# Designs tried in a protein design chat: VHH binders against (R)-2-hydroxyglutarate dehydrogenase (hgdH). Part 38

Target 1, 331 residues: (R)-2-hydroxyglutarate dehydrogenase (hgdH), of Acidaminococcus fermentans (d2rju7)
Amino acid sequence: MKVLCYGVRDVELPIFEACNKEFGYDIKCVPDYLNTKETAEMAAGFDAVILRGNCFANKQNLDIYKKLGVKYILTRTAGTDHIDKEYAKELGFPMAFVPRYSPNAIAELAVTQAMMLLRHTAYTTSRTAKKNFKVDAFMFSKEVRNCTVGVVGLGRIGRVAAQIFHGMGATVIGEDVFEIKGIEDYCTQVSLDEVLEKSDIITIHAPYIKENGAVVTRDFLKKMKDGAILVNCARGQLVDTEAVIEAVESGKLGGYGCDVLDGEASVFGKDLEGQKLENPLFEKLVDLYPRVLITPHLGSYTDEAVKNMVEVSYQNLKDLAETGDCPNKIK
Short names: E, the ipSAE of ESMFold2; O, the ipSAE of OpenDDE; V2, 0.75 times the mean of E and O plus 0.25 times the DockQ between their complexes.

## First folded at step 14 (VHH; framework vhh_7xy4_2)

Design y2 (from w6 with T99I; at its last look DockQ between E and O 0.73; V2 from the best seeds 0.68)
Fold by OpenDDE, look of step 14:
Structure y2 (fold): chain B 331 residues (1-331), chain A 121 residues (1-121)
Amino acid sequence: as target 1 above (331 residues)
Amino acid sequence: QLQLVESGGGLVQPGGSLRLSCAASGFDFSSYAMAWVRQPHGKGLEYIATISYSGSRTWYSDSVKGRFTISRDNAKNTLYLQMNSLKPEDTAMYYCARIIRTDEGYTYDYKGQGTQVTVSS
């Protein structure tokens, strides 16, 4: 089985290779993302492709895969929005995804961003890196143990985030579309309005549902505490970016941390230093540093997360090839 | 045995109102998000509204936003849909559906037998 893996970074290669010892695939890892006809054509001679976020299996690329004789389409992500699933099915592609890799990877990043904003470490370290060691009023901070942290979305990642904040001594409240059982020791479930009203820090870990739209809207922001911190390491589409910018500019939000952007493919993975961003909203976000912190989709960029993603993907492929089905088949 | 029983449908004139009810049994109703969906004759299922388990959050399709209101009474194990300013295009079989979480998001795993809503002059 020949397998083409997209968007593989050098530091990840050893993990791909190590995990493959058990499976024995003929793997080729490339740093390129599936985002052009040319990158789709790289799949010539391959039986399977393993995609990542910001790889776009759109109709055009799927047609190319079909023409080339690709048999299996896998993504090593929980999200599948980058795949035209309906068309892929129409073309007869078995597909699989990785529903779970490392909730800690993403949760810990969210907590990190929150804490950076809370304690102004981005601001202070950027100054000391320039040899400015003066203490100013902006550096004055709250302790997280004196904060109420709101978690929106209490799935696997949200629960871990809640646990971490609880461990740090914060009062943790959360909201989910469903009632979550067994979390009473570290998270009190309340209404979204209560989360908004009471939280000093809000972190989003909800799924994006197209029909439901963004979770963070102008109304959402209006209901938050003045000076509260918002963190989004889930999906860019969950946030009205313009509304968030306005909220930060007005001081309604004390800070915004994000690992995702709506339309992030235009900037993430690129060195655009010294350039003006094409998307004016992204330019504004960048300009709001240190009140706005952007990480370029690093939630799963950990050794554990990568290992899990790769192992599960390889297993998915094996299952599909041997049985025609797998537990993580994209339906 | 899980059951969802819709009621309240009927014939109404354009601009009229109806209130649908869905009686739930056989599961912990208060723990589940619920939805209303509808199926016009000869067409597929259309999502119209969702409500969280506690009722604190609601979502609506664009086609019904501002006209329909989804609500619930967990003590009564009942889901409601208040339909105002009804239009002929609202004519359909209306179903109450239970929402479950999947690895990909949400889906409906059960729906009732439905109640017919007909909007006609």
Scores: ipSAE 0.642, ipTM 0.858, lowest interface PAE 0.6, mean pLDDT 95
Fold by ESMFold2, look of step 14:
Structure y2 (fold): chain B 331 residues (1-331), chain A 121 residues (1-121)
Amino acid sequence: as target 1 above (331 residues)
Amino acid sequence: QLQLVESGGGLVQPGGSLRLSCAASGFDFSSYAMAWVRQPHGKGLEYIATISYSGSRTWYSDSVKGRFTISRDNAKNTLYLQMNSLKPEDTAMYYCARIIRTDEGYTYDYKGQGTQVTVSS
């Protein structure tokens, strides 16, 4: 079976090849995205394609795929809005996606940001990079085993974050809209008010529900302990950015870390060195370094997360080819 | 055996009030977040309100905020919607819905048969 894989970065190639050992596909990986008729025509002679989010399976490209004899459309993404699903079904394309990938990748990044803020490593290393080795009072730290860590959102990712902090010796409490069973060994489920009142570190792992609005509001921040640390590696819309800036400037937050921003497309993926940022809130956030840490949406940019996306896509193709169905079929 | 049974609908004048109830059975009601949704005549489902498993947190659509109150009694396995200051645009079939977690957020996996609310003179 010949498979064309779009949007593959050089560092991902070994993972595509290694995962293929158990499947035996004839794969071709290209850095190009499916976004023009020319890139759609690259699928000539292929039975299946594996897309990613910048690949657009619109009507034009789906027509080309049908003419070329492409049989299966897979996407190594949880989102599927880049595919015209209704038209693809009309043309008879079975489709599948990757609903879940490594929760550890995101949880570990959140723990990393929290620990950098707690131990002042960004502050300290930025100074030693300029040959300043003096120890000052701002470097004095609380050990995480003497901290309470609050986890907001106890789905897959939040539970991994809770387990990691528990393993480091922290007291871990958490909040969710559901009663979460089976977490008693590493996390006490409490109300949101208790998380806010008791936590030295809060990490956000809740989904964004538009109807519910932001989780981190001015009221949320007001109720937090003075000098506490906040981390958001979930969704940018969960946080009122202006409120967080105010809280860091006043010292209410001792630190803020994030891997996401509401409106991040204006900056993430771009080299803007030496330039003012168009969004004034993002300009302020950058200026608050090292009390504010920003990573550019790299939570899933790990060996295991990419492996998950590729393995699941290969398995989806196998299931579709052997049975005509798979658990991750796009309906 | 899972059941959600709505009641309390009816005809009211603008400015009036109604209280909807939803009797739940066949699942561990006290562990689930719950919602009210409505379907205006000839239209799709409209989100109204959500309540967490304990009742400690609630959320409302902008169209009902300040007028409607979602609540629950876990001892009675019952969800409620208190509707005040009713308007003609509140006319709809109202449904009680169970929320479940998905990888991308939440969805409704079960919805009752509904109760009709009509706001007219």
Scores: ipSAE 0.677, ipTM 0.901, lowest interface PAE 1.3, mean pLDDT 93
ESMFold2 (binder alone), look of step 14: mean pLDDT 86; pTM 0.866

Design y3 (from w6 with T99I D103P; at its last look DockQ between E and O 0.87; V2 from the best seeds 0.71)
Fold by OpenDDE, look of step 14:
Structure y3 (fold): chain B 331 residues (1-331), chain A 121 residues (1-121)
Amino acid sequence: as target 1 above (331 residues)
Amino acid sequence: QLQLVESGGGLVQPGGSLRLSCAASGFDFSSYAMAWVRQPHGKGLEYIATISYSGSRTWYSDSVKGRFTISRDNAKNTLYLQMNSLKPEDTAMYYCARIIRTPEGYTYDYKGQGTQVTVSS
């Protein structure tokens, strides 16, 4: 079986190849994203495609796939919004996704951003990199063991984040729309209002639900402790970016760390050094460094996360091909 | 045996009010987020409101925001929908739905038989 893998970075290639030893596919990995007719046409002669985030299996591209004789559409992501699933089904494409990959990858990044902001390491290291070794008042920090950390969203990633903070000695409280069982040893479940009131650090790990809108609103921010740190490594849409900017500017937020942006496709993956960003909100976020830390969607950019994504995807394909079904079939 | 039983529907004039109830049984009601959805005649299901397991958070569709209030009593295993300032466009079968977590977010895995709400002069 011939498999085209989109959006594969050079550092990921060895993982794709290593994982394929077990499956024996004829794989082609390309750095290109599925975002044009031309990139869709790359699937000529292939039986399956493995997509990633920011690959768009829209009607146009699905039609191309159908015409080319592609049989299977897989995404190595938990999210499937980039696929017109209804139309894909209409065209008869079996589809599969990767529901779970290394919650630690994302959780650890969130913790890292929080700690960088808490201990001002971004600020200090940027200075020492320029050979400024003076200690100033801005560098004065609080220890995380003396902090209350609020986790919004206590799914797999949120729980891991909670565990990490707990391991570092922090008081961890959390909120989820569901009651989560078995986490009492490292996280106390409370109301969102209580999270907002008590937390020195808040990290968001909730899903984005369009109908519910953003979680981090002006009201959300207003209820937070002055000087608190906010981290979002979940979805850009969960945050009112303008409100966050205002909060940071006013000092309401002591810092904001994010791995995602609402509209991130316009900037992430691009070298825009020395250029003014088209989105003025993004420009402002960048200008707020070191109070605002942006990573370009690196949550799953780890060896283990990639391995998991690839392995599960390959297995999904195998299952679909052999049985017509798989545990991770997109329904 | 999971059950959701809606009640409280009826005929009401525009501007009127109704309070819907949903009695839950057969599962740990207090651990689940719940929702109200409605289905107008000849139309698909429409999301109305969601409430977290503890009741500390609520969400509303734009169509009902400011008019409807979702609440719950976990001790009674009951979900409520207070509907004020009812409009003819609110006419629908109203369902109580249990929310479950999915890898992508949330979905409904069970809903009751529904209670009819008719708003008419």
Scores: ipSAE 0.675, ipTM 0.872, lowest interface PAE 0.6, mean pLDDT 95
Fold by ESMFold2, look of step 14:
Structure y3 (fold): chain B 331 residues (1-331), chain A 121 residues (1-121)
Amino acid sequence: as target 1 above (331 residues)
Amino acid sequence: QLQLVESGGGLVQPGGSLRLSCAASGFDFSSYAMAWVRQPHGKGLEYIATISYSGSRTWYSDSVKGRFTISRDNAKNTLYLQMNSLKPEDTAMYYCARIIRTPEGYTYDYKGQGTQVTVSS
């Protein structure tokens, strides 16, 4: 079984190789993403591909895969919208995805950004990096045990974030469109209005549903406590970026942390040092550092998350190849 | 046994109103977000509206916004759709649907047998 793995970074290679010991595939890992005819043609001689979210399995690339004799399409992602699923089914491609990987990876990053904003560590360490060791009033902080933390979205990742903040001593409240059972030991489920009214820190872990639109709107921000912290490590479209910029500029938000941006492809993954960003909203966000913290979609860039994504992808391929089915088949 | 039973459909003239009901049983209705979807004859399913478990949040497709109202009564395990200012384009089989969480968001895991709404002069 020959497997081409796209979008693999050098640091991830040992994980791909170690996970393969139990499967014995003939793997080739490339840093390239599936996005052009040339990158699609890299799959010549391969039986299967493992994609990432920046791979585009559109009609053109799927046609190329069919002509090259690729048999299986796997993606090491929970999202599958980068694959034209209808056309892939018409061409007869079995497909599988990774519905879940380490929820801790994303939750921990969100907690980290919240704590950096609460304790002013980006501000302070940036100054000490320039040999300025003076302590000033901006560095004065509220301890998280004296905070209420609101979690919007109580799926798997949101529950882990709630558990971590609870373990740090915070009062944790949360909101979801479903009633969530079994969280009573670490989180009180409340209405969205109560989250907005009471929270010193709000972290977003809701899915983006196009029909529902953004969660963080001007009205959402207006209802938040003055000086509260907001973190979004879920999806960029959940947040009205211009509204957040205005809220930080006015002091309504004490801080904003994110691992995602609506339209992030224009900047994430690129070295744009010394250049003005084409998107003026992103330029403003960068200028608001250290009150705004941006990580470039690092949520799943951890040892456990990569291991989980790779192991599940290899198992999905085994199941598809041996039986024609698997628990994670894209239907 | 999970069951969703729609009712309240019928024939109505353009500009008229109907109220659809959906009786739910066999699951903890008050814990789930719910939706209405419709299927015009010979076409695929079309999203209409969503309501959160408590009823505190609602969402609507652009085609029905301002004309339709989704609501629920958790004590009666019943979902409702108030349909006003009906148009011939609203003619379809209407289904009550249960929403479940997926890694990408939400999907429908069960819909009832539906109730026909026909808007004709």
Scores: ipSAE 0.651, ipTM 0.890, lowest interface PAE 1.6, mean pLDDT 93
ESMFold2 (binder alone), look of step 14: mean pLDDT 87; pTM 0.869

Design y4 (from w8 with T99I; at its last look DockQ between E and O 0.88; V2 from the best seeds 0.72)
Fold by OpenDDE, look of step 14:
Structure y4 (fold): chain B 331 residues (1-331), chain A 121 residues (1-121)
Amino acid sequence: as target 1 above (331 residues)
Amino acid sequence: QLQLVESGGGLVQPGGSLRLSCAASGFTFSSYAMAWVRQPHGKGLEYIATISYSGSRTWYSDSVKGRFTISRDNAKNTLYLQMNSLKPEDTAMYYCARIIRTPEGYTYDYKGQGTQVTVSS
């Protein structure tokens, strides 16, 4: 079976190849994302495609795949918003996703951003890199053990984040739409309002539900503690970007860390150094450094996460091909 | 045996109000987020409102926002939908639904038999 893998970076290629030893696919890994007709046409002669985030299996690209004779569409992500699933089904594509890879990868990144903002390490290291070793008032910091950390979304990633902060000595509270059991030792589940009221740091790990809209709204931000830190390594759509910018500018937010942006495909993966960003909100976010820290969707950019994504994807394909079904079939 | 039993539906004039109830049994009601959904005759299922397990958070569709209020009494294992300023387009079978977590987010795994709401002059 011939498999085209999109958005594969050079450092990831060995993992794709190593994992394939067990499966024996004829794999082609390309750095390109599925985001144009041309990139869709790359699937000519292939039986399956493995997509990633910011690969868009929209109607146009799905039509191309159908014409080319692609049989299987897989994504090595938990999220599937980048796929027109209904249309793909209509066209008869079996689809599979990766529901779980490394929750630690994302959680640890979120914690890192929070700590960078809390201890102003982005600010200080940027200065010392320029040989400025002066200590100023901005560098004065709070210790996380003296902080209350709020976790919004207590799924797998949120729980890990909670555990990490707890291990660092913080008071951890969390909110979820469900009652979560077994977390009492490291996280107290409370209302969202209580999270907002009490938290010095809030990290978002909730799923994006289109019908529910953004979680971080102007109202959300208004209810937060002055000077609190907000971190979003989940979905860009969960945050009202303009509201966050305003909050940072006003000092309502002491800092904002994000690994995702609403509309991130326009900037992530591109070297735009010295250029003005097309999206003015993104330009403003960048200009708010070091109060705003942006990582370009690196949550799953770890060796373990990539390995898991690839292995599960290969297995998904095998299952679909052999049985017509798999545990991770997109329904 | 999981059960959701809706009640409170009926015929009402435009601008009127109704309060729907959903009695839950057979599961730990207080641990689950719940939703109201509706199905107009000849149409698909439409999302109306969601409430978290504790009731601390609520969500509404744009079509009902400002008019409907979802609430719950966990001690009574009951979900409520207060419907004000009803419109003819609100005519539908109304269902309470239990929400469960999925890898993709959330879905409904169970809904009641429904209660009919008819808004007509």
Scores: ipSAE 0.666, ipTM 0.871, lowest interface PAE 0.6, mean pLDDT 95
Fold by ESMFold2, look of step 14:
Structure y4 (fold): chain B 331 residues (1-331), chain A 121 residues (1-121)
Amino acid sequence: as target 1 above (331 residues)
Amino acid sequence: QLQLVESGGGLVQPGGSLRLSCAASGFTFSSYAMAWVRQPHGKGLEYIATISYSGSRTWYSDSVKGRFTISRDNAKNTLYLQMNSLKPEDTAMYYCARIIRTPEGYTYDYKGQGTQVTVSS
């Protein structure tokens, strides 16, 4: 089986190779993303592709894949919105994804951003990098053990975030559209209004549901405690970016951290130093540093997450090729 | 063992009201988000409304917002849809559906047999 793997960073190469020992595929890993017809044409001679979220399997690229004889489309992501699934099914492409890879990787990044905002470490280290060691009033911090942390979305990642904050001594409350059993030792499940009213830190781990719209709206932000911290390492569409900018500018939010942006493909993965950003909202977000912290979709950029994404993708391909089905098939 | 049984449909004149009920059994109803969906004759399934496990959050499609109210009674394992100001375009088979979590979000894993609502103009 010849497999073309897109968007592979140099540090990930050994993981792709090591995981392949149990599968024996003829793999080629490229740093390029599937985002032009030229990068789609790289799949000439390949039986399967493994995509990332910045790889766009749109109608144009799927038509190219069909013409080239590509048979299987795998994505090493939990999200699948970058694939035109309906058209891919029409063309007869079996597809599979990686539903879970490391909830710890995502949760840990969210906790890290929250703690950096709570303790003002980005602000403070930016000043000490310029040899300014004076302590000012902005550096005064609440200890997390005296905070209430609200977790919106109590799926696998949200529960890990709740466990970590609980282990740090915080009071942890959470909200989900389902009743979540078995969390009582580290999290009290409450209503969204209670999360908004009580939380010093809110971290978002909910899925994005198009018909429900954003979770973090102007109304959401208005109901939050003055000066509270908000973190989103889930999906960019969950947050009204303009509303968050306004809330940080007014001081309603004491800090905002994110690993995702709605429309992030225009900036993430690029070196745009010294340039004006095309999206004016992103320009404003960058200007709000250090009250706004942006990591460029790093949630899965860890040893465990990459290993799991690659292993599951290789197994999905094996299952599809041998049986025509797999547990992670995109239906 | 899982059952969702819709009732309360019927014929109604434009501007009228109906209240749909859905009796749930075979699962812990109070732990699940629930939805109403409808299927107009010869058309695909259309989302109507969603309610969280406790009833504390609700969502509505634009086509019914302000006219329909989803609610639940967890003690009775029953989901409701109050439909006011009915229009001929509301004519459809109405289903209650159980929502389950998926890695990508939510989906419906079961819907009942439905109850017919006909709004005669």
Scores: ipSAE 0.672, ipTM 0.899, lowest interface PAE 1.4, mean pLDDT 94
ESMFold2 (binder alone), look of step 14: mean pLDDT 88; pTM 0.880

Design y5 (from w6 with S56T T99I D103P; at its last fold request DockQ between E and O 0.88; V2 from the best seeds 0.78)
Fold by ESMFold2, look of step 14:
Structure y5 (fold): chain B 331 residues (1-331), chain A 121 residues (1-121)
Amino acid sequence: as target 1 above (331 residues)
Amino acid sequence: QLQLVESGGGLVQPGGSLRLSCAASGFDFSSYAMAWVRQPHGKGLEYIATISYSGTRTWYSDSVKGRFTISRDNAKNTLYLQMNSLKPEDTAMYYCARIIRTPEGYTYDYKGQGTQVTVSS
């Protein structure tokens, strides 16, 4: 079984190789993404592909894959919107994805951003990088054990975030559209209004549902405690970016951290140093550093998350090849 | 054993009102978010409204916002849809649906048999 793996960085190669010991595939890992006819043609001679979210299995590229004799399309992602699923089904491609990988990777990044904002470490280390070691009043911090942390969205990732903050000594409350059983030891489930009213730190772990719209609106922000911290490592569309900028500028938010942006493809993955950003909202967010922290969609860029994504992808391929089905089949 | 039974549909003139009910059994109704969806003849399912497990949060499609109200009575395991200012375009089979969490977000894992709403003279 010959497998072409797109979007693989050098640091990930040992993980791909180690995971393959149990499977014995003939793998080739390339740094390229599936985004042009030329990168689709790289699959000549391969039976299967493993994609990333920056790979686009559009009609053109799926036609090329069909012509080349590619049989299986796998993606090492939980999201599948980068695949034209309807057209791939018409062409008869079996497809599989990775619905679950390390929730700790995302939760830990959210906690990290929250703690950097709470303890003012970006502000302070930026100053010491310029040899300014004076201590000022802005560096004075509340300890997290004296904070209430609100978790919006109590799925797998949100529950891990709740557990981490609880382990640090915070009072943890959370909200979800479902009643979540079995969390009582580390989180009190409350209404959204109570999260907004009581929380010093709010971290967003809800899915984006088009019909529901954004979660973080001007009204949401208005109801938050003055000077509270907000973190979004879930989906960019959950947050009204303009509203957040206004809230930081006015001091309503003491800090904002994110690993995602609505429209992030225009900036993430690119070196734009010294350039003005085309999107004026993103330009404003960057200018608000260190009250605003932006990481460029790094949530799953960890050893354990990559291991999970690769192992599951290899298993999905084995299941599809041997039985024609797998638990993680798309559609 | 899981069951959703819709009722309250019928024929109504434009501008009229109907209240749909959905009796739930065989699962812990009060722990689940619930939805109403509809299927006009010859078309796919259309989202109408969602309500959280406690009833404290609701969402509506643009086509019904301001005219329809979703509600629930967890003591009676019943979901409701109050439909006002009905239009011929609201003619459809209406389904009560249970929502579950998936890695991609939410999906409907069960819907009832439906109740027909027809808006015409």
Scores: ipSAE 0.728, ipTM 0.917, lowest interface PAE 1.2, mean pLDDT 94
Fold by OpenDDE, fold request of step 15:
Structure y5 (fold): chain B 331 residues (1-331), chain A 121 residues (1-121)
Amino acid sequence: as target 1 above (331 residues)
Amino acid sequence: QLQLVESGGGLVQPGGSLRLSCAASGFDFSSYAMAWVRQPHGKGLEYIATISYSGTRTWYSDSVKGRFTISRDNAKNTLYLQMNSLKPEDTAMYYCARIIRTPEGYTYDYKGQGTQVTVSS
């Protein structure tokens, strides 16, 4: 079985190779993303492709795959919006995805952003890196053990985030559309309004549901404590970006940390140093440093998460090839 | 076994009101988010409203926002849909649906038999 893996970074390559020892595929890993006709044509001679986020298996690229004789389409992501699933099915492609990675990878990043904003370490270290060691009023901080942390979304990732904050001594409250059992030792489930009213830090870990719209709205922000910190490492669509910008500018938000942006494909993965961003909201977010911290979708960029994604993807392929089905088949 | 039983449907004139009920049994109703969906004749399933497990959060489709109200009584294991200012386009079979978590969000894993709502002069 010949397998083409897209968007593989140099640091990830050893993991792909190590995991493949168990499966024995003929793998080719490329740094290129599936985002052009040319990158689709790279699949010539391959039986399967493994995609990542911002690889677009649209109609054009799927037609190319069909023409080239590709048999299986896999994505090493939980999300599948980058694949025209209906058309892929029409063309007869078995598909599989990776429903879960390391929840710690994303949760820990969210906590990191929160703590950076709480203790102003981004600001401080940027100054000391320039050999300015003066202590100023902006560096004055609260301790997290004296904070209430609100977790919106108490799925796998949200629960881990709650556990981490609890371990650091914070009072942790959470909100979810379901009643979550077995979390009472580290998180008290409350209403969203109570989360907004009491939280010094709010981290979002809810799914994005198109029909429900954004979670972080102007109303959401209005109800938050003055100077509170907001973190979003889930989905860019969950926040009204313009409203967040205004909240930061006015001081309503003490800080905003995000690993995702609505429309992030236009900027993430690109070196745009010295350039003006086409999206004026993104430009404004960048300009609000150090009150706004942006990471370019690094939540799953860990050794453990990558290992899990790769192993599950290889197993998905094996199952599909041998049985015509797998637990993670895209239906 | 899990059961959802809708009631309260019927014939009503435009501008009228109906209150639908859904009796739940066979599962821990108070732990689940619930939804109302509807299916007009010859059309697909349409989302109407969602309510969180505790009833503290609600969501509505644009087509019913301001006219319909979803609520619940966990002590009675009952879901409600108050429908005001009904329009002919609201004519459909209405279903109570249990929501479950998926990797990408939410889905309906169970629906009742439905109750027919007809809005006509």
Scores: ipSAE 0.800, ipTM 0.934, lowest interface PAE 0.5, mean pLDDT 95
ESMFold2 (binder alone), look of step 14: mean pLDDT 88; pTM 0.888
OpenDDE, look of step 14: ipSAE 0.688; ipTM 0.878
ESMFold2, fold request of step 15: ipSAE 0.687, 0.638, 0.694; ipTM 0.905, 0.887, 0.905
ESMFold2 (binder alone), fold request of step 15: mean pLDDT 86, 86, 88; pTM 0.856, 0.860, 0.884
OpenDDE, fold request of step 15: ipSAE 0.784, 0.785; ipTM 0.923, 0.922

